# Ledger of designs, part 43: VHH binders against q6mzz7r34to333

Target 1, 300 residues: q6mzz7r34to333
Amino acid sequence: TFKDETFPAADSSIGQKLLQEKRLSNVIWKRPQDLPGGPPHFILDDISRFDIQQGGAADCWFLAALGSLTQNPQYRQKILMVQSFSHQYAGIFRFRFWQCGQWVEVVIDDRLPVQGDKCLFVRPRHQNQEFWPCLLEKAYAKLLGSYSDLHYGFLEDALVDLTGGVITNIHLHSSPVDLVKAVKTATKAGSLITCATPSGPTDTAQAMENGLVSLHAYTVTGAEQIQYRRGWEEIISLWNPWGWGEAEWRGRWSDGSQEWEETCDPRKSQLHKKREDGEFWMSCQDFQQKFIAMFICSEI
Short names: E, the ipSAE of ESMFold2; O, the ipSAE of OpenDDE; V2, 0.75 times the mean of E and O plus 0.25 times the DockQ between their complexes.

## First folded at step 16 (VHH; framework vhh_h_nbbcii10_fgla)

Design n6 (at its last look DockQ between E and O 0.96; V2 from the best seeds 0.86)
Fold by ESMFold2, look of step 16:
Structure n6 (fold): chain B 300 residues (1-300), chain A 126 residues (1-126)
Amino acid sequence: as target 1 above (300 residues)
Amino acid sequence: QVQLVESGGGLVQPGGSLRLSCAASGFTSYPFRSYTLGWFRQAPGQGLEAVAAITHSGGRTYYADSVKGRFTISRDNSKNTLYLQMNSLRAEDTAVYYCAAHPGYGTYYPDMYDYWGQGTLVTVSS
């Protein structure tokens, strides 16, 4: 089976920052077939943002962009080629990223850094042995130099590296923006949309009392005008790459909030899915107050 | 309120070097180490352009193509200071240089920056 000499299964591929800062010990590298849970899959069923769960690298800037990308079939096919752990398997996986005006292929072996039987970084979300997110994260780590180079990157870089597109940036506290129009227009065009919370009390992402995470990036997944009482309210949906086991927004329009109970909008059941999966709604007013940045990445 | 003060500008010959510093203070809401920082410049008769940016952790940097390989951004979180080492200077590097801070995740678009210094003039001339 293939062994990548340029991004080896060694501490150099993790990088000193994460090894020291996170006090990583007993790190070994295993191929997915050597992990528990049965035969590994590259893609199981279909590609979804809900296959992704952030691990030990602080790379929400990349995973939020990836979450948005999963909703765009052309970029999914460009990035995630047909690959498997069975047909002509040799421990080689390949991905493409946009670099210097062209698509560049990044080749990796499928040895993943683990501690015990658990992946240190992105994990198969339901222990379902689905490994495309883990392998894609490794490929991006190789592109940037190491897993440590994933630690707190630039929001724009992930969007461009996945698409080759052009960024529109929005400072949510400085300029007026019609959020519903902007998100619907971008979604219809197949653009990627991410956003970020501002700094918090420390230099690391922290779950806050309101359920948002400070210094953190989210995927923007939708926006709507919704009938509420005798008027209309604008709401926006977001996805947290931490996944369902982590913090969710607890304010207006959150899961279990009175706003969902009181609305008579006929689209209620389509918009409100009561699942703890990292996806939630909030009012656009709260979004503009609690978030600082939104980025739209469009083709051309 | 966050305040940023640049220093280290001046007259330098082409091919020379200069180090800019940006002293930061007034962090009441968030610590300096949680800010993304950047250097921007404005040449005579031109608009503002991004030069370099550095994430709060210092792990990632951005450089404009025009300065890549010649300029190095760095930060010292223990001293609340941002630096720009400028080597192999050219006449086209002549500009007022500003440091700026964004209270959030890494970005290098100037429209995203909330706090700005007053600027320091760099003149590259024989």
Scores: ipSAE 0.734, ipTM 0.884, lowest interface PAE 1.1, mean pLDDT 88
Fold by OpenDDE, look of step 16:
Structure n6 (fold): chain B 300 residues (1-300), chain A 126 residues (1-126)
Amino acid sequence: as target 1 above (300 residues)
Amino acid sequence: QVQLVESGGGLVQPGGSLRLSCAASGFTSYPFRSYTLGWFRQAPGQGLEAVAAITHSGGRTYYADSVKGRFTISRDNSKNTLYLQMNSLRAEDTAVYYCAAHPGYGTYYPDMYDYWGQGTLVTVSS
């Protein structure tokens, strides 16, 4: 089986900063087939943002972009090649990223850092043994230098690295924007969309009482105008790379909010998904107040 | 109200070096260590461009292609100060340099920055 000597199964691939911060010692590296839970899969059925669960790295800027990428078949095919743990398996995986005006191939082995048979960083969601997110994160870590280099990056870098596209940036507090129109237009065009919350009282991402996380990046997954009482409201859908229900919005139009019970919109059953998967709705008004930045990445 | 004050600008010959500093104060809502910081510059007759940026933790940096390998951005969160070490200066580096702060996750787009200094003039000339 292949071993990557340029990004070895060693502390240097993790990075000293993360090792110290997480108080990690004697990190063990294992291949997916050596982990419990059954036979591993690179991709099971199809790729989905719900395959992603953020781990120990503060790389929400990358994972949010990746979550958005899963909605674009053209872009994801450029990043992900047809690979397998069964057919012609050799412990080697290949990914592509946009760098300096061209697509660059990044080759890795499938050894992942673990603690107690659990991945230290991105892990398969719901133990489905689907490892494309874990391996892609590792490939990106290699590209940047180490897993430590994934911490708190720039939102636009992830978007461009995954697409080679052009960024439209929106400051949500300083410029009026028709969010529903902008999101629908971008989605129709196959653009990637991410957003971010403002800072908080600390220098780390923290869960707030309203269910949002400060100093954190999200994926914008959609926007709609919805009937409410005798009028209309504009709502926006977001996905948190944490992927936990406890880390979802708790205000108006949240999964358990009264607004969903009161609306007579015929699309209610389609739009309202009461799941603990990190995805939620909120009003565009609340979004503009609680978030600070939105980025749209479009194909050139 | 957040205030940023640049210093260290001046006249320097081509090939010379300067170190800019940005002293930050007035943090009431969010601490200095939670801000993304950046250096921007505006040359005569030109638009504002990003020179360098650094995340709140200092873990990642951005550099414009024109300054890569010559400029180094750094921060000292204990002193609420941002720095820009400029080496191998060129005539085209002549500009007013601005320090700016973004109260959120990492970005280097100038439109995303809420607080700006008054700027310091850097002139590179023989």
Scores: ipSAE 0.919, ipTM 0.957, lowest interface PAE 0.5, mean pLDDT 95
ESMFold2 (binder alone), look of step 16: mean pLDDT 84; pTM 0.859

Design n7 (at its last look DockQ between E and O 0.94; V2 from the best seeds 0.87)
Fold by OpenDDE, look of step 17:
Structure n7 (fold): chain B 300 residues (1-300), chain A 126 residues (1-126)
Amino acid sequence: as target 1 above (300 residues)
Amino acid sequence: QVQLVESGGGLVQPGGSLRLSCAASGFTSYPFRTYTLGWFRQAPGQGLEAVAAITHSGGRTYYADSVKGRFTISRDNSKNTLYLQMNSLRAEDTAVYYCAAHPGYGTYYTDMYDYWGQGTLVTVSS
């Protein structure tokens, strides 16, 4: 099986900063097939943002972009290609990123740092043994130098690295923007959309009482105008890379909010998904207040 | 209210070096360590451009292509200070350099920064 000597199964691939922060010593590296839970899959039942669950790396900027990427079949194919743990498996995986005006290929082996039987960083969803997110994160770590280098990056970098596209940045506190129109237009065009919360009391991502996380990146997955009482409400859908059961919005239009019960919009059943999967709706008004930045990455 | 004060600018010959500092104060809402910081510059007759940026934790940095390999941005969160080490200075680096702060997750886009210093003039000339 292939071993990547340029990104070895060693502490150097993790990085000293992260090792110290997490107090990690003697990190164990395992191939997916050596982990419990059954045979591994690169992709199982197509690609979904819900396959992603953030782990020990503070790389929400990348994962948010990745979450958005899952909605674009062209970019997905470009980056992930066709790979498998079964057909011609050799423990080698390849990914593409946009760097310096061109697509570059990053090759890795499938050894992943683990603690016990759990991946230290991005984790398969509910132990479904789907590893494309884990391996892609590793490839990006290699591209940047180490897993430590994934910590708290710039939102626009991840978007460009995944697409080679052009960024439209929006300051949500100073720019009058028709969010519904902007998001709909962007999604229709296949653009990637991420957003970020403002600073908080600490320099680490902190879950707040309203269910949002400070200093954190999210994926914008959609926006709609919905019927509400005698009028209309504008709502936006976001996805938290933390994934299942971690943190979701608890205000208006949240999964358990009264607004969903009160609305007579015929699309209610389609839009309202009461799941603890990191995805939620909120009003555009609340979004503009609680978030600070939105980035749209469009194809050139 | 957040206040940023730049220092270290001046006249320097081509190939010379300068180190800019930005002293930050007035953090009533969020601490200094939670802000993304950046250096921006405006040359005579030109628009404002991003020079370098650094995430709140200092984990990642951004540099404009024109300054890569020559400038180094750093921060000391214990001193509420931002730095810009400028080496191998060129005539085209002549500009007013501004320190700026973004109260949120990492970005280096100019329009995203809410707090700005008054600037310090850097003149590179023979």
Scores: ipSAE 0.928, ipTM 0.962, lowest interface PAE 0.5, mean pLDDT 95
Fold by ESMFold2, look of step 16:
Structure n7 (fold): chain B 300 residues (1-300), chain A 126 residues (1-126)
Amino acid sequence: as target 1 above (300 residues)
Amino acid sequence: QVQLVESGGGLVQPGGSLRLSCAASGFTSYPFRTYTLGWFRQAPGQGLEAVAAITHSGGRTYYADSVKGRFTISRDNSKNTLYLQMNSLRAEDTAVYYCAAHPGYGTYYTDMYDYWGQGTLVTVSS
């Protein structure tokens, strides 16, 4: 069973910033087979952003980009390849990232840092025992140097490292933008789209009363013009990489809001899924007020 | 109202060093330690270029390829101050250098920065 000497199961791979800020010492590392919950899977069913649940690294900048990437078969196939915990398994996994004009292969062992039976960082979706997100996060940590190097990074870097693409940046308070057109055009082109909330009262991401998280990155998953009363309203969908069971937007067009009950749009059932999976709709007007940045990463 | 004031610019010979400082004040909405900070420059007849940026926590930095290994960005959140140590200066580093702040998650794109200093001139000349 493979042991990676260049990114060992040791405190150096976590890094001093997280060890100190989280007061961690002597972190235990386990392979997925040694965790409870049954046999591990690399991918169970299909790849989905809902397989991702952010853990102790504040790496929403990476996970939001990854959430967008899961909807692009070419990029996800390039990065994840075909791997499993069964066929030719030796405790070794590999991933690709874009670096310096090339796709670079990053090899890791599958020892994950844990506290007891819980992953310290990205966690497998409850009861699915699906480990591709945990292993991919470890590979990116290795690429950058440590898990500490994931802690509050640059939004642009994750988008480029996953695609090799070109960033279009939008300051939502200073730039005129037709959000529905921009999101639809980018989605049709297979571009990655992320966005971010502004600073909050502390230097740590924090759930706000309105259900949004401060100092946080989200995936933009869609935008639509929807029939509402005698007219149309523009709405945008977002995914929070904190994952299932976490706080969601509570304002207009949120889950359970009057807007969904009142719309006569024939696409209502297709657009509105009442789930606590971290994905939600909001009006484009609220989005432009509550968020500060949007990034679109497109092929050259 | 956020205010940023640069200092430490001047004339230096090629191969020399300078240390720029940026004093920040007027953070009424969010504390200084929650802002992403950056240094930007504009050479005569050119547009703004991102030189370096630092995340709010100080844990990650960005450098333009042209300055990697020569320039170091740092911040002192207790003093509300941003620094740029510039070593091994070259003639092409001649520019007005601006301190800037973004009230949000890390970015190094100029269009994302809301608050700007007045600039300090750095001239690298024999």
Scores: ipSAE 0.769, ipTM 0.901, lowest interface PAE 1.0, mean pLDDT 89
ESMFold2 (binder alone), look of step 16: mean pLDDT 82; pTM 0.844
OpenDDE, look of step 16: ipSAE 0.923; ipTM 0.959
ESMFold2, look of step 17: ipSAE 0.755; ipTM 0.894
ESMFold2 (binder alone), look of step 17: mean pLDDT 82; pTM 0.843

Design n8 (at its last look DockQ between E and O 0.92; V2 from the best seeds 0.83)
Fold by ESMFold2, look of step 16:
Structure n8 (fold): chain B 300 residues (1-300), chain A 126 residues (1-126)
Amino acid sequence: as target 1 above (300 residues)
Amino acid sequence: QVQLVESGGGLVQPGGSLRLSCAASGFTSYPFRSYTLGWFRQAPGQGLEAVAAITHSGGRTYYADSVKGRFTISRDNSKNTLYLQMNSLRAEDTAVYYCAAHPGYGTYYTDLYDYWGQGTLVTVSS
C-alpha cells in the first residue's frame, strides 16, 4: 500500500503548534481498516454535512465551508471524485482544491493520526466506518503544510479553495439584509454559505450560555418564513461543525422550544428535526444580532 | 471605543525598508487578542487594497500577491500593537497605510473591519 513521503505519517505533518498546544504524546498513524468499527467506506450513504465532526485542528472555517459544499453535487464531484476502500484500493486517495487559478490534485496516503482508537482530528461517522471527511481534511492539511496550518484560518480562503468562486460578504450589524431571500437565492444558485460569530472574552472559541460558540464558523443550511400564531416569522438554519447538540442555540426556535410547539405551519415536521447533530433553527432577527458576518461564495 | 494610531510612515528610497506600528487602545467590548487585524492601503487614484491581515490566534496571515515575500505582519498582544515590516520597497508601494480591526473570526475583506486608524503616508521615490 502507498506511503506518502511528502506528507509522512510523522510529527512534521501535524506541525509544532498543535503538538505543543495539545501536548501530544503516543500519536500513532493508522489506516482506516486498522481501526475498530468494521470495514471502512469512503462514502457509506449519500454525502451530507452530518458525516463531519470537528476534531482537534480548530478548523471550523474549513469544515463550515465543507458542510455547505455537501449540498452541491458538482463541487462534490470536483473534489471527492470516485474513490473507495475496495475498487483498486492501494491506500492512496486524491482530492482537488482551487489554487492559483486552477484545480490542483492533492494525493495522500490514508494513514490518519490517532490516539488510542480515536482520530485526533475530524472523526469518521458510523463508529469508524465512513472516512471521506477525515481524508479530505488530511489532504487540505497537506495542501497548507500541516494540520497546524488548519488552525483558525481565514473564512474566505476555505470557500475559494473549495470552489474557485467569488465571495460576497455581509456585515450583519451594518445594514439591513433580507436573509430569507438572500439564502434562498444563493442556495438555488448552488453557492456556499457560511457565517461567523463575533469575538469573545478570549482568543479561542468558547461555548456561550445561549448555546452559540464565540469566534466560530457555522454553515447556513436554509431559511424560511414560517407560520407562527396569527402571523409569520423568518427563521434561518445553521450547522455547527462540532457536530454535537450541546453547542446548539437555546433561544427562540431552538430544538424543543415553545415556538415549535405552537406553530401550525404544515411544514413543521419537515423543518423541525430533533437531532443532536449540530443543526438548529433560530429567528433571523436573533441571527442578525448574534452573528457578525455571512459569506456567500458563488461560481464565477 | 477602540482607537488605532499608526506611526512609522515617511519617505524612503526604492529597495529600502520601513516598519509601521499601530497602537491600539479603548477596548471595552472584547480584548485586543480577540480581534482580527489588518493593514490596508490606498494609492492616489486607486481604491482601498488589503495589504496584510493576521488572525486573532496569530497563527495565520494573509498577504496580497503584490507584497508577498517583502512584507511581514505581526502583532504583540502584550503591547496592544500591530506591525508591518516593509522590505524591498517599490514605487508602487506608495500609499496611505491604514491599520484596522475586525471584532470576529479571521477575514481580509475591508467591509467587515469596524475600526480604522487615521492612516500614515509611505512615499517610495528616488
Scores: ipSAE 0.695, ipTM 0.870, lowest interface PAE 1.3, mean pLDDT 88
Fold by OpenDDE, look of step 16:
Structure n8 (fold): chain B 300 residues (1-300), chain A 126 residues (1-126)
Amino acid sequence: as target 1 above (300 residues)
Amino acid sequence: QVQLVESGGGLVQPGGSLRLSCAASGFTSYPFRSYTLGWFRQAPGQGLEAVAAITHSGGRTYYADSVKGRFTISRDNSKNTLYLQMNSLRAEDTAVYYCAAHPGYGTYYTDLYDYWGQGTLVTVSS
């Protein structure tokens, strides 16, 4: 089986900063087939943002972009090649990223850092043994230098690295914008959309009382005008790369909010998904107040 | 309110070096260590452009292509100070340099920075 000597199964690939911050020592590296839970899969059925669960790295800037990428078949095909743990398996995986005006191939082995048979960083969601997110994160870590280099990056870098596209940024506090129109237009065009919360009382991402996370990036997954009482409201859908239900919005139009019970919109059953998967609705008004920036990345 | 004050600008010959500093104060809502910081510049007759940026933790940096390998951005969160080491200066580096702060997750896009200093003039000339 292939071993990548340029990004070895060693502390240097994790980085001293993360090792110290997480108080990690004697990290073990294992291939997916050596982990419990059954036979591993690179991709099971199809790729989905719900395959992603953020781990020990503060790389929400990358994962949010990746979550958005999963909605664009054209872009994801450029990043992900047809690979397998069964057919012609050799412990080697290949990914592509946009760098300096061209697509660059990044080759890795499938050894992942683990603690107690659990991945230290991105892990398969719900133990489905689907490893494309873990391997892609590792490939990106290699590209940047180490897993430590994934900590608190720039939102636009991830979007460009995954697409080679052009970014439109929106300051949500300073410029009026028709969010529903902007999101629908971008989605129709196949653009990637991410957003970010403002800073908080600390220098780390923290869950707030309202369910949002400060200093954090989200994927914008959609926007709609919805009937409410005798009028209309505009709502926006976001996905948190944490992927936990406890890290979802708790205000108006949240999964358990009264607004969903009161609306007579015929699309209610389609739009309202009461799941603990990191995805939630909120009003565009609350979004503009609680978030600071939105990024739209479009193909050139 | 957040205040940023630049210093260190001046006249220098081509090939010379300067170190800019930005002293930050007035953090009431969020601490200094939670801000993304950046250096921007405006040359005569030109628009404002990003020169360099650094994440709140200092873990990642951005540099414009024109200054890569010559400029180094750094921060000291214990002193609420941002720095820009400028080496191998060129005539085209002549500009007013501004320190700016973004109260959110990492970005180097100019329009997303909310707080700005008054700027310091850097002149590179023989």
Scores: ipSAE 0.918, ipTM 0.956, lowest interface PAE 0.5, mean pLDDT 95
ESMFold2 (binder alone), look of step 16: mean pLDDT 84; pTM 0.859

## First folded at step 17 (VHH; framework vhh_h_nbbcii10_fgla)

Design j1 (at its last fold request DockQ between E and O 0.90; V2 from the best seeds 0.85)
Fold by OpenDDE, fold request of step 20:
Structure j1 (fold): chain B 300 residues (1-300), chain A 126 residues (1-126)
Amino acid sequence: as target 1 above (300 residues)
Amino acid sequence: QVQLVESGGGLVQPGGSLRLSCAASGFTSYPFRTYTLGWFRQAPGQGLEAVAAITHSGGRTYYADSVKGRFTISRDNSKNTLYLQMNSLRAEDTAVYYCAAHPGYGTYYPDMYDYWGQGTLVTVSS
């Protein structure tokens, strides 16, 4: 079975910052086959942003971009390729990233740092043993140097690293923008879209009372104009890489908000999803106030 | 209310070194350690360009291609200070250097920075 000596199952691959922060010592590395929960899968059925659950690497900037990537079949195929734990398995996985004007291949083994039976960082959701997010994160960690190097990066870097595209940056507090139009146009073009919240009271991502997380990156998954009362309102859909229900917006147009009960829009059933998966709607007005940046990455 | 004050600029010969500092204050809404910081420069007759940026945690940095390997950006959150170590300076590094702060998640795009210093002049000449 393949062992990657350039990114070994050692503390050096995690990095001192994370080791110290998490008070980790003698971290154990295990292959997915060695983890409980049944046979591992690289991809189960299909890839989805909902396969991603952020762990301890504080790499929301990457995961948000990754979440957006899952909506682009061309790019996600480019990055992930076809791989398996069953056919010709050798403990080797390959990923591609855009670096210095070209696609580069990153090869890893499938040993993952764990605490007990759980991955330290990105982990399979609901114990479904789907490991493409974990392995891709590891590959990106290797590319950057270590898991520590994933901490709080630059939004645009992840987008470009995954696409080789061109960034359009939007300061949500200083530039008027038609969000619905921008998001729809970008989505139609296959662009990746991420956004970020402003600073908060602490230098780490902190969950706020409104359900948003400060100093955190999100995926923009869509935007719509929706009927509300006697008029129209613009709403935007976001996904939190944390990927769980307590990390969702709690204001207007949130999953449990009164707005969804009041709207007579025929698309209500289509748009309104009551899931605890990190995805939620909010008004574009609230978005512009509560978020500070949006990045669109388009293909060249 | 955030204020940034650059220092350390001056005249230096090619191949020389300078260390710029940016003293930050006025963080009423959010603490210094929650801001992304960057150095930007504007040379005579040219536009503003990003030189280097550093995430709020200091874990990741950005460098323009023209300064990679020569410049080092760092921050001391305990002192509310941003630094730029400039080594192997070249004539083309001559510019006014600005410290800037972005009150949010990491980015090195200058349009995203809300607070700017007055700038410090760096002149590289023999």
Scores: ipSAE 0.941, ipTM 0.970, lowest interface PAE 0.4, mean pLDDT 95
Fold by ESMFold2, look of step 17:
Structure j1 (fold): chain B 300 residues (1-300), chain A 126 residues (1-126)
Amino acid sequence: as target 1 above (300 residues)
Amino acid sequence: QVQLVESGGGLVQPGGSLRLSCAASGFTSYPFRTYTLGWFRQAPGQGLEAVAAITHSGGRTYYADSVKGRFTISRDNSKNTLYLQMNSLRAEDTAVYYCAAHPGYGTYYPDMYDYWGQGTLVTVSS
């Protein structure tokens, strides 16, 4: 099977920052078929942001952009070509990224860095053995130089590298913004939308008491006006690339909050899903207070 | 209040070098090491241009195409200081240079920066 000499299964492909920060030594590299959990798949079902689960690199800036991209067939068809672990499989996978005004192909082998039987970086969702997110992350690491080069990047770069699009940037504390209109307009146009929380007490992302993560990027997945009590309230939905866990918003309109129990809006069951999948709603007022940046990346 | 003070500007010959410094103080909400930092410039009659930016971790940098290979951004978190080393200076580099800080994830768009210095003039004589 194929072995990539330009991005080898070695510590150089991980890079010193992550090796030191995570205190890694003697990292093992395995192909997906050598991992437990049954036969591997490149894409098991339709492509979804819920197939993504962030691992040990602080690359939410990339994964949030990728989460948004999964909703738009136009952008993703340039990057995700249907590939297989069965038909003509040779341990080689390819992806495309936008670089310097053109789409550039990046080729990798499918050896992934693991700790025991678990991927060190992006992991298959719920051990479903679906590996396109892991392989795409590796390809982007190769493009940038190493997995360490994924560690805390620029929000704009991921959006452009995945689309070739044009960025509109919004400072949420210094600009009045009609969030529902902005998100609905961008979604209808097929744009990618990401956002970020401000700094926290340390220089690493960490979960806060309100359930948000500091110094972290999220996908914006929707916005709505919803009937509440004797009026209307604006809400926004976000996806956290960390995926499963308790790191979800705990305030108004969060999963299990009283707002969902009290609303009489007929769309309640369609909008509110009690899944621990990293997706949640919050009020637009809370969003504008708790987040600092939103980015919209539009085609041409 | 967060304060940024640039220094190191002045007159320099074409092909020369200059090192700008930005001293930062007054951080009460978040530590300096959690901020994204940038250098921006404005020539007379021109708009504001992003020159370079550096993520809070220092692991990623951005450079405008016009300065790549000639300018180097760096930060020293122990001294709350941002630097810009400018080599091979050209007349087109003449501008007022501003230090700026963003309390959040990496960005190099000037509209995202909350705190700005007063600027320091760099003149590359023709």
Scores: ipSAE 0.762, ipTM 0.896, lowest interface PAE 1.0, mean pLDDT 88
ESMFold2 (binder alone), look of step 17: mean pLDDT 83; pTM 0.856
OpenDDE, look of step 17: ipSAE 0.929; ipTM 0.963
ESMFold2, look of step 18: ipSAE 0.757; ipTM 0.895
ESMFold2 (binder alone), look of step 18: mean pLDDT 83; pTM 0.853
OpenDDE, look of step 18: ipSAE 0.929; ipTM 0.963
ESMFold2, fold request of step 20: ipSAE 0.719, 0.730, 0.677; ipTM 0.884, 0.885, 0.870
ESMFold2 (binder alone), fold request of step 20: mean pLDDT 83, 83, 84; pTM 0.856, 0.853, 0.860
OpenDDE, fold request of step 20: ipSAE 0.940, 0.939; ipTM 0.970, 0.969

